# VH-VL binders against E3 SUMO-protein ligase pli1 (pli1), part 15

Target 1, 154 residues: E3 SUMO-protein ligase pli1 (pli1), of Schizosaccharomyces pombe (o94451r108to261)
Amino acid sequence: YSRPFAPVVHSRIRFRKSPFYDILEQFNAPFVVPACVGTRNTISFSFHVTPPALSKLLNDPKQYRVYLFSTPSETIGFGNCLMEFPTPQMELRINNQVAHANYRRLKGKPGTTNPADITDLVSKYAGPPGNNVVIYYMNSTKSYSVVVCFVKVY
Below, E stands for the ipSAE of ESMFold2; O stands for the ipSAE of ESMFold2 at other seeds; V2 stands for 0.75 times the mean of E and O plus 0.25 times the DockQ between their complexes.

## First folded at step 8 (VH-VL; framework fv_spartalizumab)

Design p5 (from n2 with light chain S99L; at its last look DockQ between E and O 0.86; V2 from the best seeds 0.00; counts 0 for: pae O 2.2 > 2)
Fold by ESMFold2, look of step 9:
Parts: sequence; C-alpha cells; structure tokens
Structure p5 (fold): chain C 154 residues (1-154), chain A 121 residues (1-121), chain B 113 residues (1-113)
Amino acid sequence: as target 1 above (154 residues)
Amino acid sequence: EVQLVQSGAEVKKPGESLRISCKGSGYTFTSYYMHWVRQATGQGLEWMGNINPSGGSTNFDEKFKNRVTITADKSTSTAYMELSSLRSEDTAVYYCARELYEDSYGTFDYWGQGTTVTVSS
Amino acid sequence: EIVLTQSPATLSLSPGERATLSCKSSQSVLYSYNNKNYLTWYQQKPGQAPRLLIYWASTRESGVPSRFSGSGSGTDFTFTISSLEAEDAATYYCQQYYLYPYTFGQGTKVEIK
C-alpha cells in the first residue's frame, strides 16, 4: 500500500499561562474564522464535552468551566498565544443562545482579554446533539483560530 | 518530588470502623482529585471513590456509598477514607491515588504505598 | 458498570520474548467525537503500588520504556512488551475511565522463566 500524506497542522493551541485558570483539555481542532472586511460573515462548528470532563463539570460547576478561546491564526506554533477575539463587531451563540462576553481589545494591555465563559449554555451530555457554536462577525482584519476548552478556575 | 504517604497497617474486628490517611506532598494538593482503590488478597484492584480536595465534593462506587466517607484537610494536605461496619471481606490493601491534572484525567499517575488492613474475629 | 476482562490470567515467558496481553470491555470505551479510548494500563510488582504505563490506550506515560506499547479500540485492547526483561515480571491491569464507577481488569500475571 501507499500511505496517505497530510499537511503538518497544529492540532492544539498553547495559550499564555493565566493566574485565573488552567486549561485542562481542548475539545475541538482549531477552527478558522477568516478575515472579513466590509461584509458580514458567519461561521459555525460543533464540539462535544468528553466523559471525564463532564463528570467534573457536573460535580463542581463553580471550579470547572467551559471557555471559548481565540487567537490570530498566524501566531500558532510561534510560542505562547494571547487571547484575542477576531473583532468587537461579533456575536457568539452557543446552542442558539447569545453568549455574554467582552469582545473588546484593551490596546496596550496584551493578555487582558478574557475568554468567553460559555459553561451555562453548553449541553450537559456527552453524546448527541453536541454543542453548536455560531459566530456572526464583521471587520476582522486577520484570520483567527477558535477552540473550546475545559478549564479549572482558581 | 510528588509523594503520597499513607497511615500504617491496621488490624480490625468486624463491626468496627477504619480510617486511613493519605498525605500529599511535592505538588498543589487542592489541584488534583484524590482516589481510593483497594486490593483484596489474590484479587484485582477495586475503585472505591474520590474527592476534589478544593471543594470537598465526592463520588463513590454504589457498593460502598452507605459505608464510606472521604474527606480532605487542605491545611495539612491530607485526604482521609473511612469505612464503617467492617466485614472480613474488607481485608485488603487500600491505596490512595492522584488523578492526572489535564488531558487524560481519570488515570492515576501517583499512588500511595498502600495500607494493609486485616479484619478478623 | 463496564466490565474489563483480561486474558490470559498468567503468561510465562523467557527473556527477550514478546508478551501480548488482552483486555476486553463489556461496552465501548471509545468516545467517537474525539476518537480517543478511555483505557489505561498499569504495572504492579509484588509488594508495590501500581505504576501508570499507558493512557488513551496507546499513549506512554513519561519515563516508560519504549518496549511497552498499547493498541486497540472500542472494546478490544492489547498491551505488548516487545522484548521481555527480567524486571518486567509483574501483574498488568487495564482500567477504564469512561464512566463511573471506574473499573479494572482482573490482571494478567507475567512470569519470567
């Protein structure tokens, strides 16, 4: 047989360490949010909470949370990535419910943008139908990669 | 160096209660779930339950739920397992085990040395 | 609960031989959405606590020699010692962490002739 080839891709994003949480697991392969100027764009993808993560989430929901992270796609593989949303002009929906998060960049203060805490919108089951993520956005000058992670909050 | 040190061997009579300690060192005690696993002579390993030392939440195998209590003392970095109404079938080596922190949590990377407990008349 | 059945119960081999251990699960421990098997292998030497060798069915823990490997998916899993050494005499257990209660196989005792 011939063995198939795949391009080398980064399957995991390493974020800068936070004093407020630890990332325990990444639930999805990084999903690309393409640059978009002057027109609205929509992307969607899904993720599933793993069985061991679900156990911790259900037992200790104040400590264990589900966060949505974003970083410029170009920075992946070049050291620790910073949390940054594609644009302030966006809406995030999880399972068709609007997430309440601060998408604003604090210029001059890298690493002060918080990931979105989507825990209360996430399905508390390990199987179907999973969790649908929809991002409506405009005026993103770069491509971003988005992951949903299981975290422990201090 | 991560280390789990358990209390010493015990000989008990049926109907008594057992209390085993497990002191964790070399890591942040409250960050990791602690599990209790026992092994009767000539038998395999049996999961009993766990605790999140940070908040004190617990899970138990149903067969022990009415007899087992698992607690943790954050100030001394020590977990405890108590088993009441002992029977001769409870004769075993009892282990504490630390759960992996990330990715493959649910597996146990460090174990205590074990506490031998004999329950006999 | 998920029952893990190991075979053989005892395996007696000479140094340098390949040891092959089986673990069968009563239910799948594969999470299809991330394609990972929630199965772990431990080594336990007499008088000692178990030692973690393999998690996610095939991932070696840090410091575990490369002669130890794991494979399989769903309900059927294999643990292999490619070239048996005297120090490998031990009992080997599989464990699932897919559902509470966590469960272990009965063990396979590996003896060196």
Scores: ipSAE 0.611, ipTM 0.848, lowest interface PAE 1.9, mean pLDDT 90
Fold by ESMFold2 at other seeds, look of step 8:
Structure p5 (fold): chain C 154 residues (1-154), chain A 121 residues (1-121), chain B 113 residues (1-113)
Amino acid sequence: as target 1 above (154 residues)
Amino acid sequence: EVQLVQSGAEVKKPGESLRISCKGSGYTFTSYYMHWVRQATGQGLEWMGNINPSGGSTNFDEKFKNRVTITADKSTSTAYMELSSLRSEDTAVYYCARELYEDSYGTFDYWGQGTTVTVSS
Amino acid sequence: EIVLTQSPATLSLSPGERATLSCKSSQSVLYSYNNKNYLTWYQQKPGQAPRLLIYWASTRESGVPSRFSGSGSGTDFTFTISSLEAEDAATYYCQQYYLYPYTFGQGTKVEIK
């Protein structure tokens, strides 16, 4: 069912620019990871690499990467979003394989959290069935929005 | 300010090779794929291939793969296309073209002025 | 290889008339998961390099006049000039960028009488 009335929908997340990469394309609409205090939760969603992105990824895998980003859902509409994972108590799986990333934020240094580089776990085929993302987590005091993006790294 | 400047017109004999340069300026040369497209007189456009200037990786249309070499020199911001074993059918205007950076990559936003190549029978 | 077929080959019209150009692809260039068609339209005037007009089948490039538009999906695409101006005399090409090798249609020449 379509939404009963159309609240503001933020289809693209504008992250603070990084000296280490450029975001070239966002593959999915922001997926909400609800707050979860004192219990465990699991969310999942899918994304598909586009045919032109896949060509670049396969030809130049050192330069072109697939990154998973997260930011507090409340900040999406304001731009300059900071990269922040829901909780350090989480596990990210891409296509049933554990992705390893640093989920922690340095105290007193917001915006220092790196997105997860999931490139080596992404299907190297455009089209079905796509890529499955599963997040197991607990103790996230905020709702987070998650996107997977195509990036160029330098 | 983005500009692609190609080398000048050439007259070649069958069996020779041609080598065309394309100097990019006004942008970060190594960030954008460079493509080569040719157009025979009074004919349509024909994609030949491309290069990622920072890594040197290339893609070619199979009909040119054994005859075309595409290279890039990062220090001079210049891409090169070389076509060997020339035939009269290779008489054309040759263009370099820059690929879009974001979202709709594979589309060409800036083109060189073209290099007219004549291969005498 | 994806073959693009344009029609008509030549279109002669008066100023102010609507021009409608067809581009048909031998296979779909629609990626259903993002609902984007990987199809571009270029304008080429005599003695000049092509100029990008439309990408994603229907998105106008910055600075392109609103009289130029594109539509269609999958295999059938249409390029329209709503009210022809003298400067629109050119050859128009479609291009697919769904798969390598990238390919162009053979062109439609638009003449202004």
Scores: ipSAE 0.576, ipTM 0.834, lowest interface PAE 2.1, mean pLDDT 89
ESMFold2, look of step 8: ipSAE 0.583; ipTM 0.842
ESMFold2 (binder alone), look of step 8: mean pLDDT 92; pTM 0.945
ESMFold2 (binder alone), look of step 9: mean pLDDT 92; pTM 0.944
ESMFold2 at other seeds, look of step 9: ipSAE 0.560; ipTM 0.840

Design p6 (from p1 with light chain Y98H; at its last look DockQ between E and O 0.03; V2 from the best seeds 0.00; counts 0 for: pae E 14.4 > 2, placed apart)
Fold by ESMFold2, look of step 8:
Structure p6 (fold): chain C 154 residues (1-154), chain A 121 residues (1-121), chain B 113 residues (1-113)
Amino acid sequence: as target 1 above (154 residues)
Amino acid sequence: EVQLVQSGAEVKKPGESLRISCKGSGYTFTSYYMHWVRQATGQGLEWMGNINPSGGSTNFDEKFKNRVTITADKSTSTAYMELSSLRSEDTAVYYCARELYEDSYGTFDYWGQGTTVTVSS
Amino acid sequence: EIVLTQSPATLSLSPGERATLSCKSSQSVLYSYNNKNYLTWYQQKPGQAPRLLIYWASTRESGVPSRFSGSGSGTDFTFTISSLEAEDAATYYCQQYHWYPYTFGQGTKVEIK
């Protein structure tokens, strides 16, 4: 067209490479966790584990895992995104079960935050309609984008 | 009954590497971070780093980042800490300690018995 | 990193006296979301691993005698032994678990005269 293009919506997040895992598949479009200071907020979304990934999870759960990733929304178009949770003041639930993840970040140490390993909470007996994610949080000074990915662990 | 059992005392020379094991029993190993804390003789406690045994993810104090490797074997419920390029100031008792991953309790409720390490020429 | 400063370095008291220990943090350890202070007190006797006494600044761990207590918020914390017993001779450490790296105070040695 002769008019300026509309902004591109990025559907995949490219995280900085890790020696401990490879991201094989992203299950959901980045879901926005809005900034929130001094107020509590709740977001929820769903994701679907594809049948090929589910087969791998069931047959080789030591090597194939499901991780939840987060990064500042402002960075998703630039690649080499750093893993960072919105706030240490959050709780992640998968299918109403509390995930065991460290949401604390160290001042001045970006990229030291681990993604949440939610494999044991993902439904392995039911395919569609998917898995429910709920995030309770407060005191996030930035907007964050969240994705659930299929990974291979080394 | 929760128990953390560490490998035995070691005597090392400067420049060598150290590897200490910590076997957890009586609890779900993958529900807890495993931390490593050391204490030089007559001194205070110093946190070194941790591991989430479920996914293998680690965190380290920056002062040890270049020398410390922390791993876990889920099948044996055992965590390992390796410290390379040893110096005399690495002489200490090394402890493993667990922390519930869920943020509902105090930090280190159970500790290993400690592993005494002496680094001298 | 969050620095914890304990005082006094040594406290020498008689049985039955009250021991009061201070821990001051260089940054707040209050997690404002849940209004909890991520500060722990440990007891350590020679040749032993530390023993958890108090977490969240004021919550007594199971099996810890009621003479042990903690108080304070944000950056200033106090640990009290209300009536000192001979078995309480030990070094006491505060620790923050709010942010990595986790850090400990340098310790307060409590001696029984």
Scores: ipSAE 0.005, ipTM 0.494, lowest interface PAE 14.4, mean pLDDT 84
Fold by ESMFold2 at other seeds, look of step 8:
Structure p6 (fold): chain C 154 residues (1-154), chain A 121 residues (1-121), chain B 113 residues (1-113)
Amino acid sequence: as target 1 above (154 residues)
Amino acid sequence: EVQLVQSGAEVKKPGESLRISCKGSGYTFTSYYMHWVRQATGQGLEWMGNINPSGGSTNFDEKFKNRVTITADKSTSTAYMELSSLRSEDTAVYYCARELYEDSYGTFDYWGQGTTVTVSS
Amino acid sequence: EIVLTQSPATLSLSPGERATLSCKSSQSVLYSYNNKNYLTWYQQKPGQAPRLLIYWASTRESGVPSRFSGSGSGTDFTFTISSLEAEDAATYYCQQYHWYPYTFGQGTKVEIK
């Protein structure tokens, strides 16, 4: 790669590697969750599972999962990003169903937060209307970027 | 070095069964889907099916329904393709091919050397 | 099933010339939600297995010389060898992996005069 042609329209977030899963594909351009102090905020975006990913997901659902990742927006482009949710005071919905995830991080131990496994809430069709993500949150002191990824788990 | 090594050439009669092997080395066998593709002499390529060696799940082209079986043995890192009720039209070179792991899965980065199969009376 | 039609059947050129190959798909292989075309190009020399050159219609596989390139979207795709070398004499196949069954074009044979 001696020179860039046509800048990337959306960025891929590079997360620190995990012994428990491999990230195979990112389904959406990073979506910004703005900082929000002392107020409540709601944001939403959509993503679509690609046909090749859907085939693997349907064939081998124990091995192939769909995870939602989050990282502080400021860290993107400066090395491998750590998994971190915007705030413990949040609710995640996928296609109007509440997702169950641990939004807390251990103090002094960045990157100890697991991504949200949303596989069972995701549409099993590759075409429209896709999947809707809604985040209700309060008291996020930083801006965060959110992506949904196809993963292989171990 | 990633290698896929297939079993040797075979001569068969119509109605017999074919079983060819594909041993993968130089990579983690269970991490990659394995595909089978055949090519009749002077003809194009024809996808037959695949297997996830980790769990054994398979997909097949409908035209081979009820004639093809694809299996994998994790302990020997070997995939197998069996084609039953052979016809002269099954005369071809049979390839195994490894699927890419990330992003562009469905394309094949390494291929076996091919197994020439002749079906004649 | 998605049918891929390649043209020309045979292309005979001298070293240093530009080779241009066409692959047309009966259905779009573009997934509009990620803007990727699920199309691959292979090179096959006589007595050898195919070799992966290009995936996603335009992404060159590692170790593939820069004279090979791909372009196009949806149903119409082009493969180009910018400056033909004698070793490039081969048959070139396009393949779609949008949905099962995966299918290949019938091939374009590139000959060196």
Scores: ipSAE 0.261, ipTM 0.748, lowest interface PAE 5.1, mean pLDDT 88
ESMFold2 (binder alone), look of step 8: mean pLDDT 92; pTM 0.940

## First folded at step 9 (VH-VL; framework fv_spartalizumab)

Design q1 (from p2 with heavy chain E102P; at its last look DockQ between E and O 0.78; V2 from the best seeds 0.00; counts 0 for: pae E 5.3 > 2)
Fold by ESMFold2 at other seeds, look of step 9:
Structure q1 (fold): chain C 154 residues (1-154), chain A 121 residues (1-121), chain B 113 residues (1-113)
Amino acid sequence: as target 1 above (154 residues)
Amino acid sequence: EVQLVQSGAEVKKPGESLRISCKGSGYTFTSYYMHWVRQATGQGLEWMGNINPSGGSTNFDEKFKNRVTITADKSTSTAYMELSSLRSEDTAVYYCARELYPDSYGTFDSWGQGTTVTVSS
Amino acid sequence: EIVLTQSPATLSLSPGERATLSCKSSQSVLYSYNNKNYLTWYQQKPGQAPRLLIYWASTRESGVPSRFSGSGSGTDFTFTISSLEAEDAATYYCQQYYWYPYTFGQGTKVEIK
């Protein structure tokens, strides 16, 4: 007796390349932010900075950063995913501190939204308890997948 | 094509210092950490330390703490490793190695040809 | 520091045979939160610099022949050459990049009879 095949799992998101940063590592499996219309929703998840990434963050904090990315969940199986937040009506907290980012899309220019730079809010050690991400949001018409990545900034 | 070209072989006496250069070409020099690894004759590989050429930040194995200096010259795309107070046990081939980027930083995808250093009286 | 111990020291085999090399780490190089092993395999031929073969314990670098593979997790790792070719005569090293200082195993020399 054998089990049926499990569904394919997308362990990473491949974003369109940017001239302003390189994605070096993804710290978490894509986390789904469900669609939400006419009500408020809250989701949370955690991530941990890896020891090699921590070394670079401590040594070169201006050049090495931690960014939070988002893209529509329907697109994560394909390359060249575009950076897009679930809704402009959201608040991102990292370890109970409000992150400041521009959640707004530029009209007619998809993929021009910047990821959130959360570096200054992230714990600078590799052990427990890790980092907690909370997203409060409303009026997201699609499901989004969220990852936190280690990046090098130009 | 990525190339790392090191300075030539050296013969040194105990107590002297050595300075090995490693010139990188075919890539953006400041975008990759540069590492130094040595290998004594018939022995394994030994990591010595590294540098981020962009900002000059370094890390090194504690066993070399008081003897090693690692620097980089961005204008010539050249990294340097200096080892002072040489001993016969410092006889080795010295390699520079470029850190793999962006996939698995901490592993080395390109290596210099090696610089043979002999420390003898 | 993390000590890597390779075995055997020397492996002498005929062309077409399977080579199996072991690397054991004094501490786990598996980061449990991302389930990745920070272990690399290199090939070094006499008079040459090392060549990167495998990273993350099992990911083959581009251009590396498929006969080379890596497996294992935590503290116990295996490198396999499925069908030896004459050009595979070399010394093979594992390396951890979990934490500074980075360290290498002492090497396994593969000889072709």
Scores: ipSAE 0.199, ipTM 0.705, lowest interface PAE 5.3, mean pLDDT 87
Fold by ESMFold2, look of step 9:
Structure q1 (fold): chain C 154 residues (1-154), chain A 121 residues (1-121), chain B 113 residues (1-113)
Amino acid sequence: as target 1 above (154 residues)
Amino acid sequence: EVQLVQSGAEVKKPGESLRISCKGSGYTFTSYYMHWVRQATGQGLEWMGNINPSGGSTNFDEKFKNRVTITADKSTSTAYMELSSLRSEDTAVYYCARELYPDSYGTFDSWGQGTTVTVSS
Amino acid sequence: EIVLTQSPATLSLSPGERATLSCKSSQSVLYSYNNKNYLTWYQQKPGQAPRLLIYWASTRESGVPSRFSGSGSGTDFTFTISSLEAEDAATYYCQQYYWYPYTFGQGTKVEIK
């Protein structure tokens, strides 16, 4: 070999099924939010809504939504991932606007955290420059992987 | 097994209206867009429009927008297409088709058997 | 409106030969941010509804024989039957689902000599 082995890369996160929505499409490769203890950190990335998804969002915005999901990076290869934000000490911005979401969960009740519904902050245009995601956070004891998904809500 | 069963063949006169039904079974009817596509004898396929059966929202090719009505009845899992002010060039086989889900929405994995419509003076 | 132009109109070949069909789009149907081409190929035999063969330009639908394949990107697409069988006599259509209205090519009729 002229290089060391590359780490395993997972292109999709398989979340535990929910009775409240179906995940139809993932818009970005899982983006890593590194652990950050005793300090503050900022990450950013972008995603683009696909033209077919945009058509459905525009036609039926009550039923078709855009959700931001997060799960511990260590779990993404195993399936049935649970929705969990990196830390309650975080702020999510989509296109420079603060998202309204509950980042807390009850300790000992995994899978009770809702993904962030960011639909109203997402550009309703499929072309450039896309959508900018910024996460400001503190005190995340482990690494998290973040994806933005197209969903159908029941 | 997914099935789309359409109403039977029709003979119409110019100026009349056409109403074709498409009953879906073997899947959750409200989870998939339903499309209508027609094919004149010896010609290619022509997309007419669609419906989201859950909320009733529709899209149409502009050439049909003034003449086409697409509806869905969730209780019977049936979509309907009406074409008004029929002309001889509306003679075609009319298909309903379901979008592929979850693999790739916007392409059609299941088609009805087709409804032959003849518009003759 | 995205116009799809297929060629040739008719292709007459013997069993075992390779069939190559072209579909050209008036606009790109590639979404560069996910690298997917929103293009589908259907087979239609006389008296039957179309059958989905290929979506995303190159992905075979479940149960479709491996002799059927699709390739190309952007505006230029190719559908290939690697070794033609008698049951492959049909008309083949490309379809784009990039944006409304969805459109089809005019078809390529494949005949067995």
Scores: ipSAE 0.183, ipTM 0.704, lowest interface PAE 5.3, mean pLDDT 87
ESMFold2 (binder alone), look of step 9: mean pLDDT 92; pTM 0.938

Design q2 (from p2 with heavy chain S54D G55S; at its last look DockQ between E and O 0.86; V2 from the best seeds 0.69)
Fold by ESMFold2 at other seeds, look of step 9:
Structure q2 (fold): chain C 154 residues (1-154), chain A 121 residues (1-121), chain B 113 residues (1-113)
Amino acid sequence: as target 1 above (154 residues)
Amino acid sequence: EVQLVQSGAEVKKPGESLRISCKGSGYTFTSYYMHWVRQATGQGLEWMGNINPDSGSTNFDEKFKNRVTITADKSTSTAYMELSSLRSEDTAVYYCARELYEDSYGTFDSWGQGTTVTVSS
Amino acid sequence: EIVLTQSPATLSLSPGERATLSCKSSQSVLYSYNNKNYLTWYQQKPGQAPRLLIYWASTRESGVPSRFSGSGSGTDFTFTISSLEAEDAATYYCQQYYWYPYTFGQGTKVEIK
């Protein structure tokens, strides 16, 4: 590699600002989805919605949402990270329910991919067991870092 | 610079209603929840309720639910709190307070100057 | 409702002394999954609105002098002024923001002299 990677543990990802939403809170430490060339892989992790975020979700579910973000791991820690999923050949499950999102990227137009809105699949309780994320994917040429965030949408 | 400017002091009689305004400036008014907190003379702080100024959604302490109305006017960046059926124990300084936008939201990073309300005789 | 109980009611100390204030919560305000305590400390000087000092029990707000600190977890919290200055004469309140209704402690008045 052209530069050493810094290990990413318990850090915040700073995504490029969007006119359509603000990121209010990150619920999990960035989780690495390793490269997977010519084969398939499965990863899983969990996150918990905080009590103050849950209050806003219950009161204003059209304005407050839970989004899953992804960005190439190599870009973490430098700000202005662009939204990009590991591969269009993936399936995202939240609490064993399939999330419906568009994983495709337009070539030559980085940052045109929307994060996945998973709000309707997220547990509406602050306590255990939390929320389980499973990603099944194939043919990802890079490592990606994934976070679930609380957002306000416009 | 964030500022919350409240309407002036009021003297009321029992059974009347009060209406206090809180104008926000120096920030995006619709992004931040606005809260109302009161303090009787020489006593502690008491949370009354809040509003999302963009959606109009509100939450109230049950103690005030049937007497308090909280509204917001996006076009003037102004929140309002009305308290009806006033009693002498409603004598207090009333504050509006802005909730922090991200991460540690639920804490209040900016407060109005307070509105003194006296309910007597 | 989560009740916050502060002690002592009044603390009278000389400049340069260390002030230690307690806030006890009737229910835990720790969210164990992010290890954050949803507890805030405010300062209120006579005739003024409260000023935010500390959130998440121990995180100082920007511009707050380092002599102010917070500690504790779950139900037991401490606010400390390491070396009192005359301008620190005020009433200090804890507040929980774990769940509605938000509640405040009854306050600890700190007097200098």
Scores: ipSAE 0.700, ipTM 0.868, lowest interface PAE 1.5, mean pLDDT 90
Fold by ESMFold2, look of step 10:
Structure q2 (fold): chain C 154 residues (1-154), chain A 121 residues (1-121), chain B 113 residues (1-113)
Amino acid sequence: as target 1 above (154 residues)
Amino acid sequence: EVQLVQSGAEVKKPGESLRISCKGSGYTFTSYYMHWVRQATGQGLEWMGNINPDSGSTNFDEKFKNRVTITADKSTSTAYMELSSLRSEDTAVYYCARELYEDSYGTFDSWGQGTTVTVSS
Amino acid sequence: EIVLTQSPATLSLSPGERATLSCKSSQSVLYSYNNKNYLTWYQQKPGQAPRLLIYWASTRESGVPSRFSGSGSGTDFTFTISSLEAEDAATYYCQQYYWYPYTFGQGTKVEIK
């Protein structure tokens, strides 16, 4: 017998460059948020801030931030991705605390959606248990991929 | 081309203070942490501390915390390290070094030429 | 503080020979959640500043010849020069960047016979 090869899985997401921040490090492999029409869905995953990132974060919290990014899964591997949340009908929790972000994009201006700044909700400890992400959502017509990144803001 | 140019060699007496400059060029000075590392003659490298040149935030090895001051001047793209209450054991070559920007930050990809400091009575 | 201990102190070899240098860490510098080792290798020639060769224990910096390599994980690390050249005479240092204060090994001096 023979074993089929696994499909290519992209470990990194390259986002379109922003004048407001630089992405310095991605903390997790892209996590899929499946399409969900006509019902509620919940996903969860975890990520860990690396020790060098934590050092900068603790020492310079105004300049170094932790952002949650999302993009349609279908766009990964076909050039630079645009920031887009699965649906306006969603709630993001980090370590069981509600994150406050603008989940909608400006009409007619693709790529105007800001990533969620979750810095104040992230554990300031490099070891276990890490950080828990939960997304509650409804009516996402596409599958999305989610990553948490270390950024420097301007 | 990234360049880090340090001030010249110094001869000091015990109890005096040392101040070394490090001018960065060929990159955005305020984006990269600057580190200070020293090396006594025929010895290994010793990390002293760093600075975020934009915010002024610093970290130090505890061994130097009470004697070392690290500052940066954004307008001249120059970092400074001052070491007070010098002793003969402070005789060394002092380097500034620029930290890598992405992913593997904490690694030093550019170094100054070094400043030789001799502390003797 | 994380202490790095290098061995041997001096290594004297002929051109074309393999050089093997050890760096041992007093604490693990492996972050198990991303499987990366926060360990760097530098080369320093007499009268010069150090030069970055390897980061993440095994990733070669751009422009570094392929004869230089790094391996190991956790607390035990190895730096290898597969076929020594005359220009490789230098002192080699490991450095950890896992946690402050950053620390260096005491160095291994590689001499060409």
Scores: ipSAE 0.677, ipTM 0.861, lowest interface PAE 1.6, mean pLDDT 90
ESMFold2, look of step 9: ipSAE 0.677; ipTM 0.861
ESMFold2 (binder alone), look of step 9: mean pLDDT 92; pTM 0.940
ESMFold2 (binder alone), look of step 10: mean pLDDT 92; pTM 0.941
ESMFold2 at other seeds, look of step 10: ipSAE 0.656; ipTM 0.854
ESMFold2, look of step 12: ipSAE 0.635; ipTM 0.848
ESMFold2 (binder alone), look of step 12: mean pLDDT 92; pTM 0.940
ESMFold2 at other seeds, look of step 12: ipSAE 0.673; ipTM 0.862
ESMFold2, look of step 13: ipSAE 0.641; ipTM 0.853
ESMFold2 (binder alone), look of step 13: mean pLDDT 92; pTM 0.940
ESMFold2 at other seeds, look of step 13: ipSAE 0.624; ipTM 0.847
ESMFold2, look of step 14: ipSAE 0.646; ipTM 0.856
ESMFold2 (binder alone), look of step 14: mean pLDDT 92; pTM 0.941
ESMFold2 at other seeds, look of step 14: ipSAE 0.628; ipTM 0.853

